VHH binders against q989t9. Designs and how they scored, part 13

Target 1, 279 residues: q989t9
Amino acid sequence: TTRILGVVQLDQRRLTDDLAVLAKSNFSSEYSDFACGRWEFCMLRNQSGKQEEQRVVVHETPALATPLGQSLPYLNELLDNHFDRDSIRYARIIRISENACIIPHRDYLELEGKFIRVHLVLDTNEKCSNTEENNIFHMGRGEIWFLDASLPHSAGCFSPTPRLHLVVDIEGTRSLEEVAINVEQPSARNATVDTRKEWTDETLESVLGFSEIISEANYREIVAILAKLHFFHKVHCVDMYGWLKEICRRRGEPALIEKANSLERFYLIDRAAGEVMTY
Key: E = the ipSAE of ESMFold2; O = the ipSAE of OpenDDE; V2 = 0.75 times the mean of E and O plus 0.25 times the DockQ between their complexes.

## First folded at step 4 (VHH)

Design t18 (framework vhh_7nfr_2)
Fold by ESMFold2-Fast, scan of step 4:
Structure t18 (fold): chain B 279 residues (1-279), chain A 119 residues (1-119)
Amino acid sequence: as target 1 above (279 residues)
Amino acid sequence: QVQLQESGGGLVQPGGSLRLSCAASGFTFSHYWMSWVRQAPGEGREWVSSISNRGTYTYYADSVKGRFTIARDNVKNTLYLLMDSLKSDDTAVYYCAKEGYDYGSFDYWGQGTQVTVSS
């Protein structure tokens, strides 16, 4: 299960210098089919060390720094101090901008294996949240978390200030107890109190009212709206797929119904290597 | 429920030394980062020092580096601030603070202990 592995102290001056380099960099459009708004990433380490390698695949060798990765001395120091270099398979910066999230999904469905996916939080704020099934929680700056990415999950930022995580994919056979090194024990804080609104029949009917206007022209926008609701209402993150299917069923257009089923399959059940969802 | 109680303050001459203690209860002390924050008369609160839950990382304000040492005893649930080479500018109420949910925030404070460096 998703949990804090440790805490590190971040040198704000040196981090700021690296973040200034990242701000001038091109973020990848790969996996844009998972994005609701500006969710994007930069590859710092990958299988080949080539900047153009942007998709995640299972591989068995230590990750190599990309040209971008080589230009980030403090982030390299964090990677070398807190992770076993030989076990790193990918390292990325993931940025979530204002009012954006990643669509609720399960990872590794297209892979013939999986990674231990770890987040080191570089920059965040109180309006940034992670979700997993029925739960919502906050990852704090300087915390290192194991993300159980094989479970349905999402992440969002609802602040003008973006969320920046260093995401490290580690060899999947490693022990969770061994993946983070030179870290402090995590704080035994009380779990985040879930202050989201209770889900009501009135709210459900309002959502299903999209059935009156949904079309090919606004489909992606409506999906993005549905994807964000679980950050503000006490529902399971994948409930959006049920709502979408019912919206399309009420609309009565076979093509829209088929698309809703294909989205649920792609994000939660099964996808092929290199497959991309189109709207 | 969380309680932080400072002690060890007092009147000391310039160049003197003091050892502040903070007794913690109502939470698992060894799981939290702890800090000292001071407030001089007529001034806002100034962060002084922080220590990680195991004591591996310590941080100090530039004004106290080389003179103050933060320490903790997780068996006794006690935070310490060892103050050497005290200056009149160190005169303040010193507060023990528990780190909050987010790094760098504080959710509980002690009542404070007065440190006066005279003449």
Scores: ipSAE 0.000, ipTM 0.132, lowest interface PAE 17.3, mean pLDDT 87

Design t2 (framework vhh_7nfr_2)
Fold by ESMFold2-Fast, scan of step 4:
Structure t2 (fold): chain B 279 residues (1-279), chain A 119 residues (1-119)
Amino acid sequence: as target 1 above (279 residues)
Amino acid sequence: QVQLQESGGGLVQPGGSLRLSCAASGFTFSHYWMSWVRQAPGEGREWVSSISNRGTYTYYADSVKGRFTIARDNVKNTLYLLMDSLKSDDTAVYYCAKEGWYDSSFDYWGQGTQVTVSS
C-alpha cells in the first residue's frame, strides 16, 4: 500500500542550484490531457537517454540520463545514492503550479505491466496534497513515498509556490524493502485527521447545477472544477465522473453525454498505448 | 507533554570546547530528526546542525563545519552538540529542537542553554 519508504536530508544549497537549472528548462507537453491547470514534467532518465523520449513504456533496461538529467549533479547524486541504478526505468521532475492538479486517474492502463512508482519530495508546502480513493494526505520535503498508482489517485497544489517531486519508476518485480536505500526510517505517526468539509445534498445540487450552462465551449473548464472538489470535500476522488455524467444527462446533449463516458473510460477503465484524450 | 531540556552551556575562552546535551521526553525520540538552533544577542535564529533519527546523516551550517559535531543516543533519549575551537561569534543561546515532519518548522523547542565565548 501507499506509504513512506524512508527519509533523506536534502542539501538546500545544492538543491537550489539544480532547481535553478530546471526553472530554465522546457517541461514536457506529453500527458497534458491529464492536466487540470499547470501539471507538467521533465525527463531526467528514460529508456533511450534521449530528451525527445517523453512517454512512459514498460522496458527492462536500466534508465539512461537525458541531457537535462546530465546537467543536474545533485539530483543525480540523490538518484544514485538512494535507488538501485540498474532498477530505475524512469526519473522525472513533476511540477504542479498554483491551483493545478492532475485529473483523478489510474496509471498503467495502457501498459502490459506496471512499475513501482516512488516520489522523493523536493519542494512542497502545506497546501499541496495527494489523494487516493477516499483519502487525502501530505508528503513532506525529503520523504520518499511509494504510491500504488494503479489505484485512483490525484495530486494538487493550492498555493502560489509550486510543488516539485522527483518521481522514479522502478522495475515492478522489486520488493518495496529493496527500493529505497541509504534512507532513514520514517517516524511512526498516526494518520492525519481528514479536515475536509462534509459533502452535503446542497453541495451536490450546486455542482449538478452546471447542467444549466455546460457546453463544448466550457467543458474542459468545468471538468477541471469538478476534478478539484475532492481536495476540499470528503468524497472519493473519482466521484467527479459520476457528477459529470449526471450533469451531461440533465443537459440532454448526446455529444456531451458521450464525452463524459469517454473521459471515465480513458482515465479509469482502459486506454490504448499512445492514446490521447481530447476535449 | 513533549519536553526538551538543554544543559552544558557556560562561559568558555576562545579556542575552548563545550558539550551540550538535550534530554528528550514525551515522544518516541528515535523516530525524529533533531536539530540545534542558536540565537545570538539581537539576532534572529540560526540553524546550526541536524541529525537523522538513526544518526546516519548529519548536516552542519557552514559557520560550524569542522568544529562542531552533532550526535545522539537513542537509548538515553539524548541529543548532543560537541563544540570545538569556539569563537566569540559562537556566543548565543543554543536550543534543542524537534523538526516538524511535514515542513521545515520546529514542533517543539527546549528552553535553551547559554554559551558565552569571551576572554
Scores: ipSAE 0.000, ipTM 0.114, lowest interface PAE 18.9, mean pLDDT 86

Design t3 (framework vhh_7nfr_2)
Fold by ESMFold2-Fast, scan of step 4:
Structure t3 (fold): chain B 279 residues (1-279), chain A 119 residues (1-119)
Amino acid sequence: as target 1 above (279 residues)
Amino acid sequence: QVQLQESGGGLVQPGGSLRLSCAASGFTFSSYWMSWVRQAPGEGREWVSSISNRGDYTYYADSVKGRFTIARDNVKNTLYLLMDSLKSDDTAVYYCAKEGYYESSFDYWGQGTQVTVSS
């Protein structure tokens, strides 16, 4: 289950230096089909150590630092201090900027296995949230979280200031108790109160009103709007797919209906190795 | 009350054929897309096929394309799956599903019908 594994003390001076390097770095265009706005990543460690290797596959060897990864001394120290080097399969920075999110989805559908995926929060703000099914929560700076990425989930940043997480994929057979090393135990926290607005019939009708204008020319933009609503309303993160299908049904264009079904299949049900969603 | 009731499953030899039926009631059948979904022992649910509300458009998983045919009869409120050239990998419980508009991909599921392909 998704849960906090521990807390690390971040050296702000050294982190600031590495973040400045990242701010000028080229982020990957791989998995841009998952992006609603500027959600992007860059590889610090992968199977080959080559910067050109940007897709995730199941492999059996310790991850190798990319040229970018080699240029980030403090992030390398965090990786080596808090994770077993031999069990790391990927390490990447994920940046969410300017009111962006990743589309609600399930991970590992295209793989013949899965990873233990953990997040170390490097930089965040009060407008950043993660979602999982019906739940919304905040990951705090310096926290290390196991994210159960096989469940429907999303993450967003609704601030001009970006959110940066160090995301580490660990060999899937490892124990969660052994994944995070040299960490402090988190303080007991009160249950988070879900302050999102209740979903109403009036809100639903407003959303379904897109049926009057949806076309191939604005499809991606409308999908992005729908993907963000669960951060602000008490709904399941995948409810957007039902709304999209009803919007397209009311519009009555077969190609748009077919696209809505393809999106739901790709993000939640099944996708092939190397498959990319197109609009 | 929405009700979906599957039938037509059974034991069949590899290369054989089966015809599954799903009787629907409690909603305006002709207004909704309908789907077949299957679940093999120890596996997750796998989408098999979908058909549009009037039957004008049909979609199939790659694993069954060319072997299965989805059809519907809006007068009888019945969904069909015609299964030809059955393989051992087709062994699963098959569910009839009504597509949801306001929630996840499926509003309602039937109880399922078992298809076993063996010899």
Scores: ipSAE 0.000, ipTM 0.136, lowest interface PAE 19.4, mean pLDDT 86

Design t4 (framework vhh_7nfr_2)
Fold by ESMFold2-Fast, scan of step 4:
Structure t4 (fold): chain B 279 residues (1-279), chain A 119 residues (1-119)
Amino acid sequence: as target 1 above (279 residues)
Amino acid sequence: QVQLQESGGGLVQPGGSLRLSCAASGFTFSNYWMSWVRQAPGEGREWVSSISNRGTYTYYADSVKGRFTIARDNVKNTLYLLMDSLKSDDTAVYYCAKEKWYSGSFDYWGQGTQVTVSS
């Protein structure tokens, strides 16, 4: 179950120095098929320690720092102080900016194994949210969260100020109680109040009205619009796939209908190792 | 309509062997991780073993490691548990379970098959 594992105190001055290095670094175009707008990452640790290795695969050895990872002393200190080095399989910075999100999806479908996926929040703001099924929540700066990435989920930033998370993949056989080290326990909290707007039949018909204009030329853009709606309305994050299929059915173009079905399969049901979704 | 049907249980003496089978229908079997879970009389359910959707990865409870082998046949939509060196403590109803997504939780269970190890 997705939950806070602990809290760390971030040194803003030292973090700012590392973020300045990251701002001059190249972020990966790998997994761009999951991006709705500018969602991107860079590898700090991976299986080989080579900067060119950007795809996640199951492997059984401690992750090695990339050249970029080696150039980020404070982020390395956070990794070494708060996680067992031998259990780390990947460490990445994920940046979401410019009103972007990651398309609602399930992780690990292409893998023959799993990780414990943990987020350490480096920089965020009140317009950044995570979603999981019917729920929306905020991860706060300095919080370490276990994300049950096998469940349908998304994340977005609806601000020109980016969201930056240090995302760590830990050996999947570890106990969640063993994953985060030298952390403060989070305060007990009441459930987050969901302030999103109610979903109405009028809103649904407006969305389905895309059937009048959807084509191969604007498909990717319409999908991105649909992917963002659950951040603002009380709907399940995967409801967009049902809306997309109905939009395409009403439009009546077989190729668009088949594409809608292929997106649902790829993001929620199954995908092969190395498979990439094409729009 | 998802269905899981176990078979192969029975009475066996300590040190004996049994092979359990689970016939799956109503879903794309090859897309899901499958598990065996057991329940002894008067006790809660205990996870025994899991196998990945293509059979590449297998996991075992410490109590059965080295004695039990989980396997699957995606052509026949069948899950297996090969149980060697059975002990009286292995006496339980054994359930076939379909994992929910890839989260280590279960959304469908079979009816169970009884395994009794006694002399």
Scores: ipSAE 0.000, ipTM 0.151, lowest interface PAE 15.3, mean pLDDT 87

Design t5 (framework vhh_7nfr_2)
Fold by ESMFold2-Fast, scan of step 4:
Structure t5 (fold): chain B 279 residues (1-279), chain A 119 residues (1-119)
Amino acid sequence: as target 1 above (279 residues)
Amino acid sequence: QVQLQESGGGLVQPGGSLRLSCAASGFTFSHYWMSWVRQAPGEGREWVSSISSRGDYTYYADSVKGRFTIARDNVKNTLYLLMDSLKSDDTAVYYCAKEGRYYESFDYWGQGTQVTVSS
């Protein structure tokens, strides 16, 4: 299950220097079909060590530092101190900016395998959350979390200050007990209290009212609105796909209905290697 | 230790119905997506259906869509497959599968239950 693996004490001065380099760096446009707003990443380690190699694939060799990774001495030291270098397959910075999230989805569907995906939290605030199924939780600065990315999940930032996580993909045959090294034990868990508002029939009616105005021209915007609701209401993160399908069914345009079915398939059920969702 | 135990298979006539069950233990059943996978004699494994952890979403292979219904009971830790309008092509061993969190053991298969559709 998704859980804290340990805690690292971060050197604020050295981290600040690396974050300044990241702020000037080019973030990837790969996986922009998963982004609702500015959700972005950059590669620190990948299969080839080349900065232009930005897609995740299953591979069996230790990840190589990119030029960007080599230019971030503190982040590279965190990787080497807290993870087995030979088992790392990818290391990325993921940045979520104001009012952005990643669309609720399952990972690894296009792959012939999967990874152990862990997050080391570099910079965050109280308005940043992760979601998984029916649950919402906050990952704190310096925490290392296993994220069970095979389950439906999302992450968002709803503050002017962005969220930055170091995300590490580790060889999938490793045990979770072997993944994080030189870490302190975590304090009390934060995943047990859900303070989101209850879902109401009035809220549902308002959401389904998009059926009156949905079209090709506003489809992506409406999807982004639906994707964010589960951060503020006690609903399953994938409920948005049911709402979208009902909205499109009521609108009655076959093309919009087909698109809703395609989105649900792509994000939750099945996608081919290299497949990209377009709106 | 993850355990999955299928039951409910048997011999049925074409057009008949069967209800398969899978009793799960050794993990928190309500936290995982569950699937049914089948293997016909001399063939590879074919995915049949999946259900989300709470049962809010269900998915079906095109070959069974409209005929099969997947369900779960998280209180009883049991997965079900309701099979209607059975065809001879549905003859296979049916396996219950866990989509997993335990990366020492990504997927688990039960012993399977044989479904034979013939006159």
Scores: ipSAE 0.000, ipTM 0.153, lowest interface PAE 18.9, mean pLDDT 86

Design t6 (framework vhh_7nfr_2)
Fold by ESMFold2-Fast, scan of step 4:
Structure t6 (fold): chain B 279 residues (1-279), chain A 119 residues (1-119)
Amino acid sequence: as target 1 above (279 residues)
Amino acid sequence: QVQLQESGGGLVQPGGSLRLSCAASGFTFSTYWMSWVRQAPGEGREWVSSISNRGSYTYYADSVKGRFTIARDNVKNTLYLLMDSLKSDDTAVYYCAKEGFYTGSLDYWGQGTQVTVSS
């Protein structure tokens, strides 16, 4: 289950220097089919150490630093101090910009294998949230979290200031209690208060009103709107797929109905290695 | 409604073999990693083995490595544990479990099947 593993104290000066390098770097267009707005990443360590290797695959060797990764001394120190170098399979920076999120989804569906996926929060603010199933929560700066990426989940940033996480994929056979080292124990914290609005029949009918205007030309934009609603209303993160299917059913165009079914399959149920969603 | 039903346990002499089966229903079996976990009398639960969703990756506790083999049949929605060279220390209730992530967390457990290894 998703949970905090520990806390590290970040050196703000050294972090700021590395973040300045990242701000001038090219972020990957891989997995753009998962992005609702500007959600993007860059590889710091991967299987080959080549910057052009951007997709995650199961592999059994210690990750190698990319040219970008080699230019980030403080982030390398964080990786080497807090994780067993030999067990790291990928290390990435994931950046979520203003009003963006990743579409609700499950990970590892195309892989023959899983990783222990861990987030170290580098930069965040009170308008950044993670979601999982019916739950919404905030990951704080310097916190290290295990993310149960096999469950439906999303993350978003609704602030002009981007959210940046160092995401580390660790070999799947490691004990979860042993993956983060040299960390402080989390202090007893107040639970995140869920301030989202209640979902009402009136809100549902307003959403289903997209059936009057949905077409191939605005499909991606409507999907992005639906994907963001669970950050602001007390609903399950995957409810958007039910709404989308009902919107398309009411519209009555077979192609749009089939597309809605294919999105649900791809993000939640089954996808092949190398498969990309287009819409 | 998730259901896991183990079978194949019993009494066996040291050095003997058993094959455990777990029939799964109520979820899409082929999309989940599956595990076997055991609990000996008076002890806590101990992870034994895990298998990836398509069966290409298998993992074993050091105490059973080389003696046990985990396998799955995604057409029949069945998980297996082949146990060879059984020792008295293998005496336990064996549980089939569905994983939420690769290690440490198990979402659903079966009722268990008793394996007793004694002369």
Scores: ipSAE 0.000, ipTM 0.181, lowest interface PAE 15.7, mean pLDDT 87

Design t7 (framework vhh_7nfr_2; at its last look DockQ between E and O 0.01; V2 from the best seeds 0.00; counts 0 for: pae E 18.1 > 2, grease 26.4 > 24.2, off the site)
Fold by ESMFold2, look of step 5:
Structure t7 (fold): chain B 279 residues (1-279), chain A 119 residues (1-119)
Amino acid sequence: as target 1 above (279 residues)
Amino acid sequence: QVQLQESGGGLVQPGGSLRLSCAASGFTFSKYWMSWVRQAPGEGREWVSSISNRGDYTYYADSVKGRFTIARDNVKNTLYLLMDSLKSDDTAVYYCAKESWYEGSLDYWGQGTQVTVSS
């Protein structure tokens, strides 16, 4: 299950130095078909050590630092101190900028057990959230999390200050107990009450009113609006797909209806390795 | 079952040209980004170039930019790499790869084709 594996104490000065480098770095928009707004990444370690290698593929060798990764000495130290270097297959910075999210989705739909994905939280704030099914939660600064990406999930930032996570893909045969090393135990926490708004029939009918204006010209924007609602209302993160399908059904345009079905299939049900969604 | 078969490699002199081809089958070729990667003796695999599913966007490693051109033919399910101004440092086995977001398999790599640049 999705859970904290440990907590690290981040050296703020050294972190600030590396974050300043990242702020001036060119981030990739690869995988933009998942982005609602500015969701970006850059490779710190990959198979070849080349900055241009921007795709994740299964491979069997320890990841090599890219030129950007080499210029981030504190982040490299965090990777080497808190993870088994031989087990790392990729390390990336994922940045979510103001009013952006990754569309609700499942990862690794065609593969089982190939990677273990973990997050080390570098910079965040109270307006950044992760969601999984009906749940909303906050990954706090310095925490290392295992994320069960086979469940529908999303992440978003609704603050002027971007969210930055160090995301590490680790060889899938490792035990979760072996993944995070030299870590502290997290503090005991009471369950946080979900403070999102209750979902009402009035709210639903307002959302379904997009049927009056949806078209090919604004399809992507409407999808992005729908993708963000579950961060603010008590609904399942995948409910947006049901809303989109009903919006398109009420509109009555066959092409839009087919596109809604294709989006749901691609992000939630089944996609081939390397398949890309186009709008 | 995904199959990728590279061809067109060979021995060339510095400054020469080659065209590599990759025949693809077992998947809907036009829905996927495709890449070329290479592996020099004793080294790990190095990304060379990628092309979007419709061919609208192309990307190149700095070491080959301006000399190599990636292309695809979605009717023939074929990926190409046009290599000009070849240098000895380009000597490697070149692999065609089917790109996947957060996914991958050894089946996404072809058998490779040897390119040797020597006087």
Scores: ipSAE 0.000, ipTM 0.126, lowest interface PAE 18.1, mean pLDDT 85
Fold by OpenDDE, look of step 5:
Structure t7 (fold): chain B 279 residues (1-279), chain A 119 residues (1-119)
Amino acid sequence: as target 1 above (279 residues)
Amino acid sequence: QVQLQESGGGLVQPGGSLRLSCAASGFTFSKYWMSWVRQAPGEGREWVSSISNRGDYTYYADSVKGRFTIARDNVKNTLYLLMDSLKSDDTAVYYCAKESWYEGSLDYWGQGTQVTVSS
């Protein structure tokens, strides 16, 4: 399951240079349907080596560096030093901006689970968190994480400084022990203390109170609010979908109820290749 | 105090029609889903129909689908059940029920009104 695979001692000077280039680079709006707030990515390595290839698809060839990837010498070196080049299928920078998160979801529903997704943390802070089911944890700088993408999970940044991860998709037949190479073993895991608030009946009632005001006009905003709650309250990350469904039920509008059901399906149950969720 | 009072029941021949009413008080009627349930002699209570708080969403048991229509008037705080094409199997005491905040729960019931379908 989800765990640290190793730690890389990052060269801050060289990293800063590459991050400066990224800060001036164009990020993709693909997969924005997974975002609550500003969640972006840019491709460093993909199937074709073309920068316009933005979507992840199942393929069997080693990833090729995009023009942007070629312009980032340190990140390129990190990829070459710490991963088997032949196993990489995609490499991208994922940037989460202030008060943004990914809606709780399962990965690879559209890709038949054929990839292993790992994160190399480049830039983060204490107000960035990851969740898996009812667990919250922090991915530290320089750490390489394997995420069990089959489990419901989310990530969020709640500080002015954006979070940047190098996300690498690896061919799925590889063993986790072989995924990260030339890394140090973590001696003491930065155990994240769960400081989230206890969930109470009063809290639930407050959340369900959205039924009084929910509409087509504010639906996305309410979803975003609900998606963020598990970062600050001790609840399962999928609970937002139950709340949303109940909120819509109480509102009594069939269209909203249908949207709620569709969201849950899309993010947690199944997706078709190329399917995009709009609401 | 929540109060639900059913009316409109009676004796009707097969194929006939009845209109049940339920007068609601003691709560904000327009905020709650409402339901009809029925109980035949010697049988358990059976769910018949539900309607959303604004009346734009309705559910029916398969046994009554196409024959019964649930409706509500939120200005009058009244729930209705229009029963057409009545069958002998529809004979039961019909209860008006208030749904709780949480889906799937009924928290208040009326005294019921008797519906008898017989030739």
Scores: ipSAE 0.000, ipTM 0.247, lowest interface PAE 11.9, mean pLDDT 90
Fold by ESMFold2-Fast, scan of step 4:
Structure t7 (fold): chain B 279 residues (1-279), chain A 119 residues (1-119)
Amino acid sequence: as target 1 above (279 residues)
Amino acid sequence: QVQLQESGGGLVQPGGSLRLSCAASGFTFSKYWMSWVRQAPGEGREWVSSISNRGDYTYYADSVKGRFTIARDNVKNTLYLLMDSLKSDDTAVYYCAKESWYEGSLDYWGQGTQVTVSS
C-alpha cells in the first residue's frame, strides 16, 4: 500500500547545485504517450549505464550510473545513503511542469515482473498532488514514499514551479520495511481532508457535451482535459475512461469509439512490451 | 569517535603534482561516501570531489575535472586525492570529509592539509 517510508533532511545548497544541472539537461521523450502536458524524465541509473537506454525492463543486476547520473554528486549520495545500491534497478528524475499530469494508469502491465517503486521528493509545492483510485494526497519535500504503481494512479503539477521527484525502482522481492535505510520517521500528521468539489449531474453533462465537438483533431487535448478533472473533483482517477467512451458513443464515429477502447486497454488492462499508444 | 587524518600537502610549482591521503578510523569506512573539500585564503569551504562507498562513482568540481583523481582503499581505510597540473588557484587547505547518512551532507571533517601552489 502506498505510504511514507521515511524522511530525509535535504541539504538545500547541494541540492540547488544538482537542480541547476538538471535544468540544463535533456529530458527523455520515452513514455510521452503517458504525458498530458509536460511530464518527462531523465535516466540517472539504468541497466547498461548508457544515456540512450531510456525504457524500463526487468533485469537482475545493480543499476549503473549514466553520464548524467555521474554529474549529480548530491543525488547520487542520496541514492547510496538511503537505498541498498545492489538492489537498485533504475533511478530517474521525473519532472512535471505547469498544468501537466501523467494520464491515470497502472504500471508493470508490459513487464514479466515488477519493481518496488519509491519516490524521493526533491522539489514540490502545495499545488502538486498524487492520486490513487479515489484518493488524493500530497508528497512533501524530503519524503520517501512507496508508490503501489500496480493500482490506478496519477500525479500532477498545477503551479508555475515544476515538481521534481527522484524515482527509484528496486528489486521486487525486497521487503518494503527494508527498502529505505538511514531515514527519519515522519512526524505525526493529521488526516488529510479532501477539499475537491463534489461531482454533480450538471458537471457530468457538461463533460459529456464534448460529444458535440470531439474529432481526430482535438482528441489528445480532450483526453488531457478529462485526465485532469479528478484532481479537482471527488471522482475515481479512472472515471475519465468511462466519460471518454460515452462521449465517443454519443458522437457515433466508429474510429473514435475504437480509440477510446484502445486507450482504456493500454493504460489499465494490458499492453505488450515495447507497445506505444498513438492518438 | 570518528577520526580523519589528512597528509601529503606541501608547496609545489604550477604544473606540479601532489597526492593527498586521508586515514580514517572510528567507523566502517567501506559503508560511507567520502569527499575532499578545500578552503582558500579568505573564502568559504568549497567541495572538490566525492567517491561512493565502493569506489564505482566519482564526482569532481568543474575547476578540477581532468586534473584531479579521487580514489579509495577500503582494505586500508584510506582516501586519496591525486592532483596533477596544479594551478595557483588550487592553493587551499584540503579537508577529508565523511558524509551524513540522513542529510546526504558532510558531517565530519579532518584537520586539513595545506597545499600551496606558487611560481
Scores: ipSAE 0.000, ipTM 0.139, lowest interface PAE 18.5, mean pLDDT 86
ESMFold2 (binder alone), look of step 5: mean pLDDT 85; pTM 0.859

